# Miniprotein binders against q6w4x9r395to579: the designs that were tried, part 74

Target 1, 185 residues: q6w4x9r395to579
Amino acid sequence: GHCSLEGGSFVTTFDARPYRFHGTCTYILLQSPQLPEDGALMAVYDKSGVSHSETSLVAVVYLSRQDKIVISQDEVVTNNGEAKWLPYKTRNITVFRQTSTHLQMATSFGLELVVQLRPIFQAYVTVGPQFRGQTRGLCGNFNGDTTDDFTTSMGIAEGTASLFVDSWRAGNCPAALERETDPCS
Below, E stands for the ipSAE of ESMFold2; O stands for the ipSAE of OpenDDE; V2 stands for 0.75 times the mean of E and O plus 0.25 times the DockQ between their complexes.

## First folded at step 7 (miniprotein)

Design g6
Fold by OpenDDE base, second read of step 8:
Structure g6 (fold): chain B 185 residues (1-185), chain A 83 residues (1-83)
Amino acid sequence: as target 1 above (185 residues)
Amino acid sequence: GEVHVRIEIETDSPEQAREILERAKEIIEESGLPGVRVEVRQEGNKLIIEITGVDPWAILLARYIEWLVEILGGRVRITIEES
């Protein structure tokens, strides 16, 4: 399954459902029993301009009982608030520079993350087949059905993105604005 | 199962502690994570936040708060107990 966060406000789920939203919170992208130590991947969005519609991804965060890895726009990888030199390795996670503009987080448990730092901060999430039907968050449920991707944190399927996205908030922000559109347009 | 998380935060001044506390409260109130209960208190330069809830949400909120405290210039210690 492949999930992408592109263009500042566009998301494509594991089931290839595209949608757009504007929010300035931290959101759960991926939570799954297949992630060890209660791990989850989160996305941090912030204002990128004066307008409420000017929002962008500013960081990606992996959290678990034992690890806290932050990849930000400043090319800084931190664990527990401490900047780390690359490559950074934990027991089952490695963060390294893939290219001059891309960082990669590789894991031993079937999660891969590629982060484009410039010119636009973007993220690409890949999960193995063992995650099928067992994922939650903005990246959807990875079950091959796009119609139920907007399942809230309480397990309710929504027809629009706003309530879906808001249900996965972990930070302080107003209600998200939504617009379904092709991320490639 | 349910977990209990204790977050101890140290700052350089009561004013800094208050600022962090207010920001933390706002984040907690706006959080969409299910089944989590939070208690907060300030003791001078120190903050104590106690989170109780089901896995994994209580832990995730705690780690998020930890990250936010650190970027705001505070120091943090987390203790996790499973019940």
Scores: ipSAE 0.016, ipTM 0.316, lowest interface PAE 7.4, mean pLDDT 86
Fold by ESMFold2-Fast, scan of step 7:
Structure g6 (fold): chain B 185 residues (1-185), chain A 83 residues (1-83)
Amino acid sequence: as target 1 above (185 residues)
Amino acid sequence: GEVHVRIEIETDSPEQAREILERAKEIIEESGLPGVRVEVRQEGNKLIIEITGVDPWAILLARYIEWLVEILGGRVRITIEES
């Protein structure tokens, strides 16, 4: 399945449900038991600048018990706080420049991330069929039914994107992250 | 949450430290990240950059500065603590 973060503030879930939100925090994009070592993909959003009141993607983070890979809009890639020259390889993850404007994170466990650096920072997430019905977060639950794609971190299906998005803020992230009660204030 | 990030940078000369400082200031200005406060000081061959702010922005900025220091030939140590 495919999930996309495009145009600064638009998300299309794995079940192809589009929505838009106004967030300025770190959000859980994808969590799944199919990700090794309690892995999670997260998205960092900020205000789009002075030209409008919308928010935009500024970084994507892959976090597990072994790795904290950050890919930022300024073309910086770090793992566990150390800058990495591309191509960067671990046992199960490779980050490399796919084109002059795109970076790719390929994995051995069925997750692929493509990040567009220019002209607008955007992210595209691809997961294998083993993830079907096994995902949670901003990208939805990948069960083939769009009516429950807005399932919050508490397991409640919401009718609006705002309550759904708020439930996946960094404060609901794994304990491996620094303890945060309100990461946006 | 709010974090305090201390970045300790060691270089081989005061001139290299000044160059890294100037490039770091450019990045801090261009980043446009909200809710972060940055203090910078140079002590000969050493730079200390202290960032206080909201976790995602403070850490993102710190990692960008770390990358900059490494490509310019400096050595860096980062300490992150919840503030």
Scores: ipSAE 0.000, ipTM 0.094, lowest interface PAE 18.4, mean pLDDT 70

Design g60
Fold by OpenDDE base, second read of step 8:
Parts: sequence; C-alpha cells; structure tokens
Structure g60 (fold): chain B 185 residues (1-185), chain A 97 residues (1-97)
Amino acid sequence: as target 1 above (185 residues)
Amino acid sequence: DLKKELEELFERIRKLVEEGKYDEAKELIDKALELARKYGDEEIVKFLEQLRQAIELLKQGKTEEAREWMILLLRYAEWRGDQVIAEFIRRVLERLE
C-alpha cells in the first residue's frame, strides 16, 4: 500500500483514494497493530500563507513507546527532541539520506517512508501486505475498498473528508477545510 | 583532546578538497573516522561519513550536488551547535562557490 502527501494539502490513501484538506494540526496518518510498541505515523500541517487555504505539510513524525522521530521542513531529523546525524539507526528503524532532497525512513516491520524536503515538503508512505485491512488514519484502511477510506477514529465511515480528517487530529486544532481534489496533484 | 585533533584534521581535509585531491581527503577522513570511533563519538562518525559522501560526489564531478549536500550538513551542524564542524563546512563551501 502506498499513501502520499503531496502539494501541501493533497492526500492519496493506501487504496488510492485522493482527497484534499486544509488544516493546521497534527494528524494521525497511520496506526496499526502491525506497528510495534504502539507506533504511529503522524503528519504536521501548518499555515504556509496568509489565507486559511494556504496550508502545507511541515513535518512527519513517527512516535512509539520507544522512539520519536521527526522529519521536518528544516531538513533536520530528531529523536526525542535531539538532533541526530544521518544515517540514524535505532532498534528496527533507520533514517538515512537518499539524496540532497530526499530522506528515507526504513523499518524492519514493513513500514517505509520517503520524504521530499524541497522544493515542496512531501511524504510517501509504503506498508507491506501484512498491513492490509489493519490500518487507520488519514492514509485509510488499506482494504481495497475506496468507499470506506474515510472511516473516522470512532469507526464511522464518512462520505466526505472533512469529518474524517478532523477525527484524526492529535491535538486541539481548528477544523479542517475540504476542497475538491485534482487527481494529478 | 579529540576536538583539537579533529580541528587539525578538518583543516587538512579542507585544504585537500580545495586542491582537488579528493582521494587524499577521503584518506584523512578515514583517519578521522578511526579517531572518532576510538573516542566513541558516534555523531562525529556519522558526520564524517556524510562528508565522505559529499567528497565522493566532488570526485565524480557532481559539484552542484556536492554543494547541496554540504549546505545541508552546514545547516544541520549549526542546528546541533557543532560550531567546529559548521566552520569547517563554511570554509569548504566558500571554495566551492
């Protein structure tokens, strides 16, 4: 399964459902029992301009009971608030630089993350087949059915992205705005 | 004193890079790596490995890509507060620009 966060406000789920939202919060991208130690992948969005519609991805965070790895737009990787030179390895996670513009987080448990640092901060999440039907968050449920990708944290399938996205907020933030998606974005 | 030894090595590495002697620079980096490992400074080891990669890019004629790597390393060094490393990188970049 491949999930992408592109163009600042576009998301494509593991089931290949595209949608767009504008929010300035931290959201759960991926939760799964397949992630060890209650691991979760999160996305941090912030304002990128003056208007409410000018929002963008500014960081990706992997958080578990053992690790907190932050990849930010500042091109810095931190673990528990401490900057680490790359390649950085902890337990079953390795973060390394692919190119001057791309970082990769590789794991031994079937999660891969590629982050494009510039010109646009974008993220690409890949999970193994063992994750099928066992994922939750903005990346969807990876069950091959796009119609139920907008399942909220409470297990309710929504028809639109707004309530879906808001349900996966990791903090107290304003409600997200929804727009029609350009599949080419 | 690891810091002092590294500073000396960095200066020598810089000079070699300026002269286009990339293989020799890599050799000194390897020595620096050995030193850093001896003292157990894992972060310096990681930096040196990155630096080695940047120099390899220079050797391959990929100057722009190497410069981009060095800029990233500089920003990261500054963020970490590694002033010795930051200054070293700044001096290298001045010669690559």
Scores: ipSAE 0.155, ipTM 0.612, lowest interface PAE 1.6, mean pLDDT 90
Fold by ESMFold2-Fast, scan of step 7:
Structure g60 (fold): chain B 185 residues (1-185), chain A 97 residues (1-97)
Amino acid sequence: as target 1 above (185 residues)
Amino acid sequence: DLKKELEELFERIRKLVEEGKYDEAKELIDKALELARKYGDEEIVKFLEQLRQAIELLKQGKTEEAREWMILLLRYAEWRGDQVIAEFIRRVLERLE
């Protein structure tokens, strides 16, 4: 199955249902028991640099108990907060430059991510047949029926994209957060 | 301090979930939601709303769906570095596994 994040704010689900949304947070793109170590794929959206009234994809994150891989529109790849030069390999994941404008994250567990860096940041997610009927998030449920592609995090099929998208918001908006790292008097 | 008050509520919620008292757990989550809204913590509000729905899935006997949902919340809490929420979710998940 194939899911795409294109044109800044358009999504096409694994069941080929297209929709558009407006949001400026981190969203759960894909979660499945087929992902090892409680893995999940997330998408980060922020205001567009060309038009601040629109939103666009700025980073894709793969998070598991072992890895926190971030691929950003600035062509920076990090894992667990450390910048990595490409090609970057772990036991089950390889991130490399496929072309001058595309990065690829290949895995041993049936997930593939291709990121277009230029002229516009876009992402393409491919999952193997073992994921069929076992996915949740913005990419839909991959069950062959587009009428329930807007299934919220609560398990309710909605007729509109806005409630669906908001239900998968992780709450991490790309804005500066003041964190208490040191106790000051 | 919001986090200190939430830690106490989370421990009580965990015990109620462990005992299968899902309606009482949801009532405490509603109290936590009111507190989080007063402090203006939008991220904790979102977490609590999703937690309430995961508990509703447990009440319906949909334990696998609830488990998958809570794993998503755990990954997000770890992403944020929120150890209080992450530890709470891990302890609940241990009972569902």
Scores: ipSAE 0.000, ipTM 0.235, lowest interface PAE 13.9, mean pLDDT 74

Design g61
Fold by ESMFold2-Fast, scan of step 7:
Structure g61 (fold): chain B 185 residues (1-185), chain A 99 residues (1-99)
Amino acid sequence: as target 1 above (185 residues)
Amino acid sequence: DLKKELEELFERIRKLVEEGKYDEAKELIDKALELARKYGDEEIVKFLEQLRQAIELLKQGDPWTILARRYMEWLLEIAEERGDQVIAEFIRRVLERLE
């Protein structure tokens, strides 16, 4: 399945339901028991200078018990607050430059992330068939039915995007982008 | 009865979580896992493994606490779908306290 975050504030779910994203926080994009070490994929949105978009994607975060990998629109990749040079490899995750304008995060557990850096920061999420019916978050539930794609964190299917999006708020947006350690502190 | 023995363990786990004693809570979850495996209840084993993961995330603090709450909310939905009132009530009470 494929989920996309495009044009600064548009999302298309795994079941191909498009909607416009409005908000300036960190949101859970994908949560699933198929992700190891309690992993989750998150999207960070901040205010945009474009008049038609109140918000834009500025970073994607993969958070697990072992790793906090941040890929930001300024082409900086960090893990646990430390800047990394590409290609960057862990046991199960590799981040590398796929093209001059695209970075890819490949994993051993059926998740792939491609981010477009220029001209507009955008993200594309691909998950394997083991994720079918086992995903939650902004990318939807991947069950083949678009009518329940706005299922909130409380398990309620909403008819509108606003309550759905707010239910997946991850909380402290500044903390998600701040480096966790300073070599001088 | 596995569920009756788990009810007693869940009440103790909830109290430890409320007190911030996450390592002790994880020890009780490990005991619950041993019990569930002895009874051969695969569904409860899977639930307890995910609950243990959520408690570990609570132990780490922010931003892990947010992930733990989302995992707990998801586990609550699963318990409610399957009609497991004991597990559902346990998760609800933990979530209330974490606000």
Scores: ipSAE 0.000, ipTM 0.150, lowest interface PAE 16.2, mean pLDDT 73
Fold by OpenDDE base, second read of step 8:
Formats: sequence, structure tokens, C-alpha cells
Structure g61 (fold): chain B 185 residues (1-185), chain A 99 residues (1-99)
Amino acid sequence: as target 1 above (185 residues)
Amino acid sequence: DLKKELEELFERIRKLVEEGKYDEAKELIDKALELARKYGDEEIVKFLEQLRQAIELLKQGDPWTILARRYMEWLLEIAEERGDQVIAEFIRRVLERLE
């Protein structure tokens, strides 16, 4: 399964459902029992301009009972908030520089993350087949059915992205604005 | 006995978190972890490890505080689902003070 966060505000789920939102919060991208130590992948969005529609991904965070890895445009920060030189290895996770503009987080448990740092901060999440039907968050449920990708944190399938996205907020943030996806996107 | 001891520790941890004394809170969590491991309570161990991570996020401040809150809310859901009233109440109180 491949989930992408592109263009600052575009998301494509594991089931290949595209949607767009404008939010300035931290969201759960991926939760799954397949992630060890109660791990979760999260996305941090912030304002990139003056208007409400000018929002962008600014960081990706992997958090578990044992690990915290924050990938932002400028640095990779670990558990104690310290920026680390790459490659960074801990337990079953490795973060390394893939290219001059791309970082990769590789794991032994079937999660791969590629982050494009420039010119646009973008993220690409890949999960193994063992994750099928066992994922939740903005990346969807990876069950091959796009119609139920907008399942809220409470297990309710929504028809639109707004309530879906808001349900996965990490805290008290403004409500996300939903926009229709461009069919050509 | 274990329950009572943990409750006392949880209360102290909560107070420290409320005061922003995150390092001290982590120290007490470490003590609680030792206690939980001693008694073989794996669920409490898991909880405490996750709590420790949340507190670390709190220590780092915004925007990670929001992440910490979400993490704690998730832990609360798990505790409630399992019917663990002690843990659930502890988390609720922490969350209330972080608002």
C-alpha cells in the first residue's frame, strides 16, 4: 500500500483515493496493530501563507513507546529532541539520506517512509501486505475499497473528507477546510 | 498493594506534569516501571512507557504538545476499552490540566 502527501495539501490513501484538505494541525496518518510498540505515523501541517488555503506539510513524526522520530525540512530529531547525523539507527528503524533532497526511514516491520525535503516537503508512506485492512488514519484502511477510506477515528465512514480529517486531529486545532480534488491530479 | 502504590505514583507524576517538571516526572515513571516489572504487569509497563514518551513530547513544547495530547487521548481510549479505571482516571486528570 502506498499513501502520499503531496503538494502541501493533497493526500492519496493506501487505496488510491485522492483528497485535499487545508488544516494546521497534527494528524494521525497511520495506526495499525502491525506497528510495534503501539507505533503511529503522524503528519504536522502548518500555515504556509496568509490565506486559509495556504497550508502545507511541515513534518512527519513516527511515535511509539520506544521511539520518536521527527522528520522536518531542516533536520531529523529523535527522542530527546536532538538533531542526529545520518544515517541514524535505532532498534528496527533506520533513517538515512536517500538523495540530496530525499530522506528515507526504513523499518524491519514493513513500514517505509520517503520524505522529499525540497522544493516541496512531501511524504510517501509504504506498508507491506500484512497491513491490509488493519490501518487507520488519513492514509485510510487499506482494504481495497475507496468508499470507506474516510472512516473516522470513531469508526464511522464519512462521505466527505472534512469530518474524516478532523477526527484524526491530535489536539485542539481549527477545523480543516475541504476542497474538491482536481480530477487531473 | 500494587494498585495502591501505582495510584500514589500516578498522583505524584500528575502533579509534576502539571507543574511542568517533566524530568522529575520521568524519573518517577522509571520507578513505576521498575515496580510494574517487578510484579509482572505488562500492561502497566506498556502504558508507562507510552506515558514517558508523551511526557517527553510535552517537554519539547509546541507543536509537540498537541501530539502528546493526542497520544494520551489514545492511551485513554485503550484504558477505557480494557476497563482499566485507574489508568483511565489518571490520564483524564492529566488531560484536564493540560487544557
Scores: ipSAE 0.000, ipTM 0.197, lowest interface PAE 11.5, mean pLDDT 86

Design g62
Fold by OpenDDE base, second read of step 8:
Structure g62 (fold): chain B 185 residues (1-185), chain A 97 residues (1-97)
Amino acid sequence: as target 1 above (185 residues)
Amino acid sequence: DLKKELEELFERIRKLVEEGKYDEAKEWIILALRYAEWYGDEEIVKFLEQLRQAIELLKQGKTEEARKLMEELLKEAEERGDQVIAEFIRRVLERLE
């Protein structure tokens, strides 16, 4: 399964459903029992301009009982708040520079993360087949059905992205705004 | 701070418990635990761990045992003056009665 966060406000789920939102919060991208130590992948969005529609991804966070790995737009990688030099390895997670513009977080448990640092901060999430039907969050449920990707944290299937996205906020933040998704995106 | 961040999570957990969606509730408890651990609030961590246990008991149909555990948690929350947690537990207990 492949989930992408692109263009600052576009998301494509594991089931290949595209949508767009504008929010300034931390959101759960991926939560699954397949992630060890109660792990979860999160995305941090912030304002990139004056308008409410000017938002962008500014960091990706993997949070577990043991680690809090943050990859920020400033090309800073931290674990539990401490800056780390690359390549960085701990237990079953390795963070390294893939290319001059891309970082990769590789794991031994079927999660891969590629972060494009420039020109636009973007993220690409890949999960193994063992995750099928066992994922929750903005990346969807990875069950091959796009019609139920907008299932909220409360287990309610939404027709639009707005309530869906808001339900996956990790903190108390303003409500996200929804815009029409470009079908070519 | 932590309390502010957890308020929304507690509300979600409460609603899920009320709906009998225990697995989903547990997932949010896990998230709350991560935050509590990050902030170093041992009391909240302890509470959340016990809450997870209570929900597991509910899932198993052991309602009375869950109720007793929740009552203990309520007492502890009240003793330390944690109104947010106390109110949360009260609402859950009302659901169990």
Scores: ipSAE 0.012, ipTM 0.257, lowest interface PAE 9.2, mean pLDDT 88
Fold by ESMFold2-Fast, scan of step 7:
Structure g62 (fold): chain B 185 residues (1-185), chain A 97 residues (1-97)
Amino acid sequence: as target 1 above (185 residues)
Amino acid sequence: DLKKELEELFERIRKLVEEGKYDEAKEWIILALRYAEWYGDEEIVKFLEQLRQAIELLKQGKTEEARKLMEELLKEAEERGDQVIAEFIRRVLERLE
């Protein structure tokens, strides 16, 4: 299954449902029992400063009990807060430069992340068939049914993207940034 | 309505083409393709694939070839009565010359 974060603020779920949102927080992109050590993939969004989009992807984070790998739009890769030279390898994860404009995070557990650095920072998530029906987050539930792709963290299927996205916020967001996710703002 | 959802993407693409940011424009076309494919609009899919080719020609400095391709796309859109796509192409063509 494929999930993509493109054009600053657009997402296509594993079941191929496209949507757009305006948010300036860290969001859970993918959680699954198939990820080792309580792993999760997260997406960081901030203000883009561009009139065509209020928000854009600025970093992707893979978090587990062992690792906090951050790949940011300024082409810095860190693990647990320490900058890493590429290629960077752990037991089950390798981060390397695939092309002059793309980084790849390859894993031994069926998850692959490709990050486009230029001309626009974008992310592409690929998961193996073992993840079918076992994913949660912005990328959807990967069950082959697009009508429930907006399933919130509470297990409720929403008709709109805004409530779905807000339910997958991770951590504490500043009040000023949270105002930009208000649909009435 | 697919066309209304694509209007914002088309405006972004037009501005990027005007600014000579062809690689960024192509990325936005790929997003538009995702929406067109989701809604099953084969005519818009075909249009976006041809638009992507026209922008690649502009990137290569083949402005006349790109302009001719866009003029063909405009004629096709007008023949179909597709006002949204026709208006988008007219605005792009105005900025090329």
Scores: ipSAE 0.007, ipTM 0.323, lowest interface PAE 9.9, mean pLDDT 76

Design g63
Fold by OpenDDE base, second read of step 8:
Structure g63 (fold): chain B 185 residues (1-185), chain A 97 residues (1-97)
Amino acid sequence: as target 1 above (185 residues)
Amino acid sequence: DLKKELEEWFILIRRYVEWGKYDEAKELIDKALELARKYGDEEIVKFLEQLRQAIELLKQGKTEEARKLMEELLKEAEERGDQVIAEFIRRVLERLE
């Protein structure tokens, strides 16, 4: 399954459903019992301009009982607030520079993350087949059905992205705004 | 700084509560307590201690008592303008209803 966060406000789920939102919060992208130590992948969005529609991805965070890894626009990888030199390796996670513009987080448990640092901060999430039907968050449920991708944290299927996205907020932030989905995203 | 970090930890705590992993939730709260004490934030320490008690009540099946305690914590958080804690509690309460 492949989930992408592109263009500052576009998301494509594991089931290949595209949608767009504008929010300035931290959101859960992926949580699953397949992630060890109760891990979760999160996305941090912030304002990139003066209007509410000017938002962009600014960081990706993997958080578990054992690890806190932050990949930000500054090419800084931090664990518990400490900057780390690359490659950075934990027991089952490795963060390294893939290219001059891309960082990669590789894991031993079937999660891969590629982050494009420039010119636009974007993220690409890949999960193994063992995650099928066992994922939750903005990346959807990876069950091959796009119609139920907007399932909230409470298990309710929504027809629009706004309520869906808001349900996966990590903190107290303004409500996300939904705009027309680009079918080419 | 402290609250920002706790906000992330609250995600895990909430999930543990949702999954019925109360011991794991308490363990994480204990870590949070250590951090809060290091920062000298007495209000957060007090909150976390009471939160731990609420989770213990949940573990014992005393859901209503836990809910009442959480409601009080929410009120206190709102009164002091602590949006991070207030939002966390609201979300937990939603799962208890």
Scores: ipSAE 0.017, ipTM 0.315, lowest interface PAE 6.4, mean pLDDT 88
Fold by ESMFold2-Fast, scan of step 7:
Structure g63 (fold): chain B 185 residues (1-185), chain A 97 residues (1-97)
Amino acid sequence: as target 1 above (185 residues)
Amino acid sequence: DLKKELEEWFILIRRYVEWGKYDEAKELIDKALELARKYGDEEIVKFLEQLRQAIELLKQGKTEEARKLMEELLKEAEERGDQVIAEFIRRVLERLE
């Protein structure tokens, strides 16, 4: 399955349900029992600087009991707060430059991440068949049915992206301002 | 509140239409219809029913008939001053070209 974070604020789930993201926080992108050592993939969003109503992806984080790998739009890769030269290898994870504009994080457990650095920061998540029906987070539940892809952290299927996205906020967000709620006119 | 929620739904519907996933777009419209009926907004209910018809025409390969229906819906939205619906239809029409 593929999940993408594109155009600064768009997400397409593993079941190919697209939605637009409006938030300024760290969000859980993918949780699964298939990820070792309580692993989770997370996405950091902030205001794009172009418009107050727009948000954009600024970093992707892989967090487990052993690792906190951060790939930022500034082309800095850290693990547990320490900057790393590429290629960077751990036992189960390798981060390397795939092209002049793309980084790849390859894993031994069926998760692959490709990050586009330029001209706009974007991320593409690929998971193996073992993840089918066993994912939670912004990338959806990967069960082959798009109608329940907005399942919140409380297990409730929502009809709107706003409640779905808010339910996957990680605690201790960066000091970015929360998105103001504006009525549609 | 309804308009804000529908704006997010319209973004999702447009993307499905752009990808040729018409059945998924219609399913989202059906869910939006349930919400609109709960709010008692008959104008939005009528719009969503007509939008569903336009997407069914796209599924059948009747692109010009769907375009004409959407252009009528755009005119009606502009006459009402409904910028949310008007903007949604304009973006859909841009991708049909």
Scores: ipSAE 0.000, ipTM 0.118, lowest interface PAE 17.9, mean pLDDT 71

Design g64 (at its last look DockQ between E and O 0.02; V2 from the best seeds 0.00; counts 0 for: pae E 20.4 > 1.5, placed apart)
Fold by ESMFold2-Fast, scan of step 7:
Structure g64 (fold): chain B 185 residues (1-185), chain A 98 residues (1-98)
Amino acid sequence: as target 1 above (185 residues)
Amino acid sequence: DPWLILLERYFEWIREIVEEGKYDEAKELIDKALELARKYGDEEIVKFLEQLRQAIELLKQGKTEEARKLMEELLKEAEERGDQVIAEFIRRVLERLE
């Protein structure tokens, strides 16, 4: 399964449901019992441009009991607050430059992340078949049914993206606003 | 070389998982490595990974001697070709199977 975070705040879930939002927070992108040591993938969004009417992805975070790996749009990679040179290797994770414009995080547990640094910071999440029906967060539940992809952190299926997105906030941040999908972004 | 980085990491992960006796998880890692090897057009690694998958299946079935023999043959072939990455991987796995 594939989940993408592209342009502004456009997300396509593992079950291929597209949606867009306006939000400035850290959001839980993916949680699963398949991730070791309470691992979670998170996405950081902030205002983009001077207009403040758009928000965009600015960093992706992999957090577990042992690691806090942050990949930011400025091409800085840190783990537990310390800057790391690439290729960076832990026991189960490696972060390296895949191309001049892309970084990749490969793992031993079926999660793969590709980050496009230029021209626009974007992220692409791939999970193996063992994750099917066992994911939660902004990338959806990966159960083959798009109608329940807006399942909140409380287990309730919502009809709107804004309520869904707000339920996956990881910090104290403003409530997200629903955004019309821009076909050109 | 991104492929070499990925290949070495997948070999390290496969070895660790095999040492833990988690043969189904090892096969999943091998399947992912096969997907990547095909994507990068590395036919030699594809052939090796298919044979490695067979050896892991033998280990899962408790046929340790058959698996060891297959891996020893793969090691000899890798050494004859001068493939240090494959040879080192097999050597490390065999050390733990003794």
Scores: ipSAE 0.224, ipTM 0.681, lowest interface PAE 4.7, mean pLDDT 82
Fold by ESMFold2, look of step 8:
Structure g64 (fold): chain B 185 residues (1-185), chain A 98 residues (1-98)
Amino acid sequence: as target 1 above (185 residues)
Amino acid sequence: DPWLILLERYFEWIREIVEEGKYDEAKELIDKALELARKYGDEEIVKFLEQLRQAIELLKQGKTEEARKLMEELLKEAEERGDQVIAEFIRRVLERLE
């Protein structure tokens, strides 16, 4: 299973369903019982241009009961708020520099994350087959059916990306912006 | 030993970059490994990495025979200490130079 966060705010799910959204929040990218210690992968998006509708990925966060690993666009890696030199290893997670422009987080539990730092901050999530049908979040449910990849945090399948994305917000932040606005006079 | 596992991954990465002839990138990786070795207090690895960096610079300058001699000396020292991680790394690099 592959999920990607590319460009400003383009997402492709584990079932290969592409979508785009415009929001400034932390979102649940992946939750699964296959992640130890109640683990979740989260994506942080922020304003990336002069208009309010231009947003892009600025950090990826792996959060569990034991770890809070943040990989941010400023190339600093932290765990539980403390900056770490690379390569960095815990019992089941290793973060290392794959190339001059890419970092990798490898795990013993079937999650791999590759972060492109330059020219544009992007992320690529890979999960093993044990995750099939057992994922939730912006990366979809990995069940081979793209019609229900937009399943909300309340378990409701939606037809639009904005409602789906808004349901996976992890914080007090505004809903995804509309692409059109009415003129003022 | 988590440090040893990470060190082996760095050596594999450095070896691949050296085999590609990307000596400046190899030195950058060695510098990063040096920072980690100093943070972990591994003085033997610090010494080795400093000497390895010198060998890579010789390779960049086209002084392959001088680099080979330096690495053969490092291999002998690693074998005398029983340091299989360093010894295996050096053997693989020397094999590709010949």
Scores: ipSAE 0.000, ipTM 0.095, lowest interface PAE 20.4, mean pLDDT 78
Fold by OpenDDE base, look of step 8:
Structure g64 (fold): chain B 185 residues (1-185), chain A 98 residues (1-98)
Amino acid sequence: as target 1 above (185 residues)
Amino acid sequence: DPWLILLERYFEWIREIVEEGKYDEAKELIDKALELARKYGDEEIVKFLEQLRQAIELLKQGKTEEARKLMEELLKEAEERGDQVIAEFIRRVLERLE
């Protein structure tokens, strides 16, 4: 399964459903019993301009009982809050520079993360087949059905992205905004 | 429209990279833009990006004049459609090529 966060506000789920939203909060991208130690992948969004539509991904966070890894455009911060030299390696996770513009977080438990640092901060999440049907969050449920990807944290299927996205907020933040896709505007 | 904002950003980045002569990187950005355009854009923007990619390829090959001609054609088409965003982008690129 491949989930992508691109262009600052665009998401493609594991089931390949595209959608967009504008929010300035931390959201759960991926939760799964397949992630050890209650692990979760999160995305941090912030304002990137003056309008409400100018939001952008600014960081990706992996958080478990054992590890906290924050990948931003300028640094990788771990448990102790210090920026780390790459490659950074823990028991099950390795963070390293893949290219001049890309970082990769590799794991032993079937999660891979590639982060494009420049010119746009973007993230690409890959999970193994063992995650099929066992994922929750903004990346969807990875069950091959795009129609139920907007399932909220409470298990309710939503028709719009805004309520879906809001349900996966990791903190107390303003509500996300959804704009209809209009290629003519 | 958020998509237009994104498109403008892409154009800005592409322009800057082209000015630096980093054509492979520019193509990479165009490919990303194309992926998004196929999902959220229209056929016109997709076609434009494809042609832009061709123009960049021509530049990479040192065929500057051919690239310029292609861009001028794209500019004309954009102006005829009233697409100011694309037109402005092309104008700026053309200024660099002159």
Scores: ipSAE 0.000, ipTM 0.223, lowest interface PAE 10.7, mean pLDDT 87
ESMFold2 (binder alone), look of step 8: mean pLDDT 80; pTM 0.786

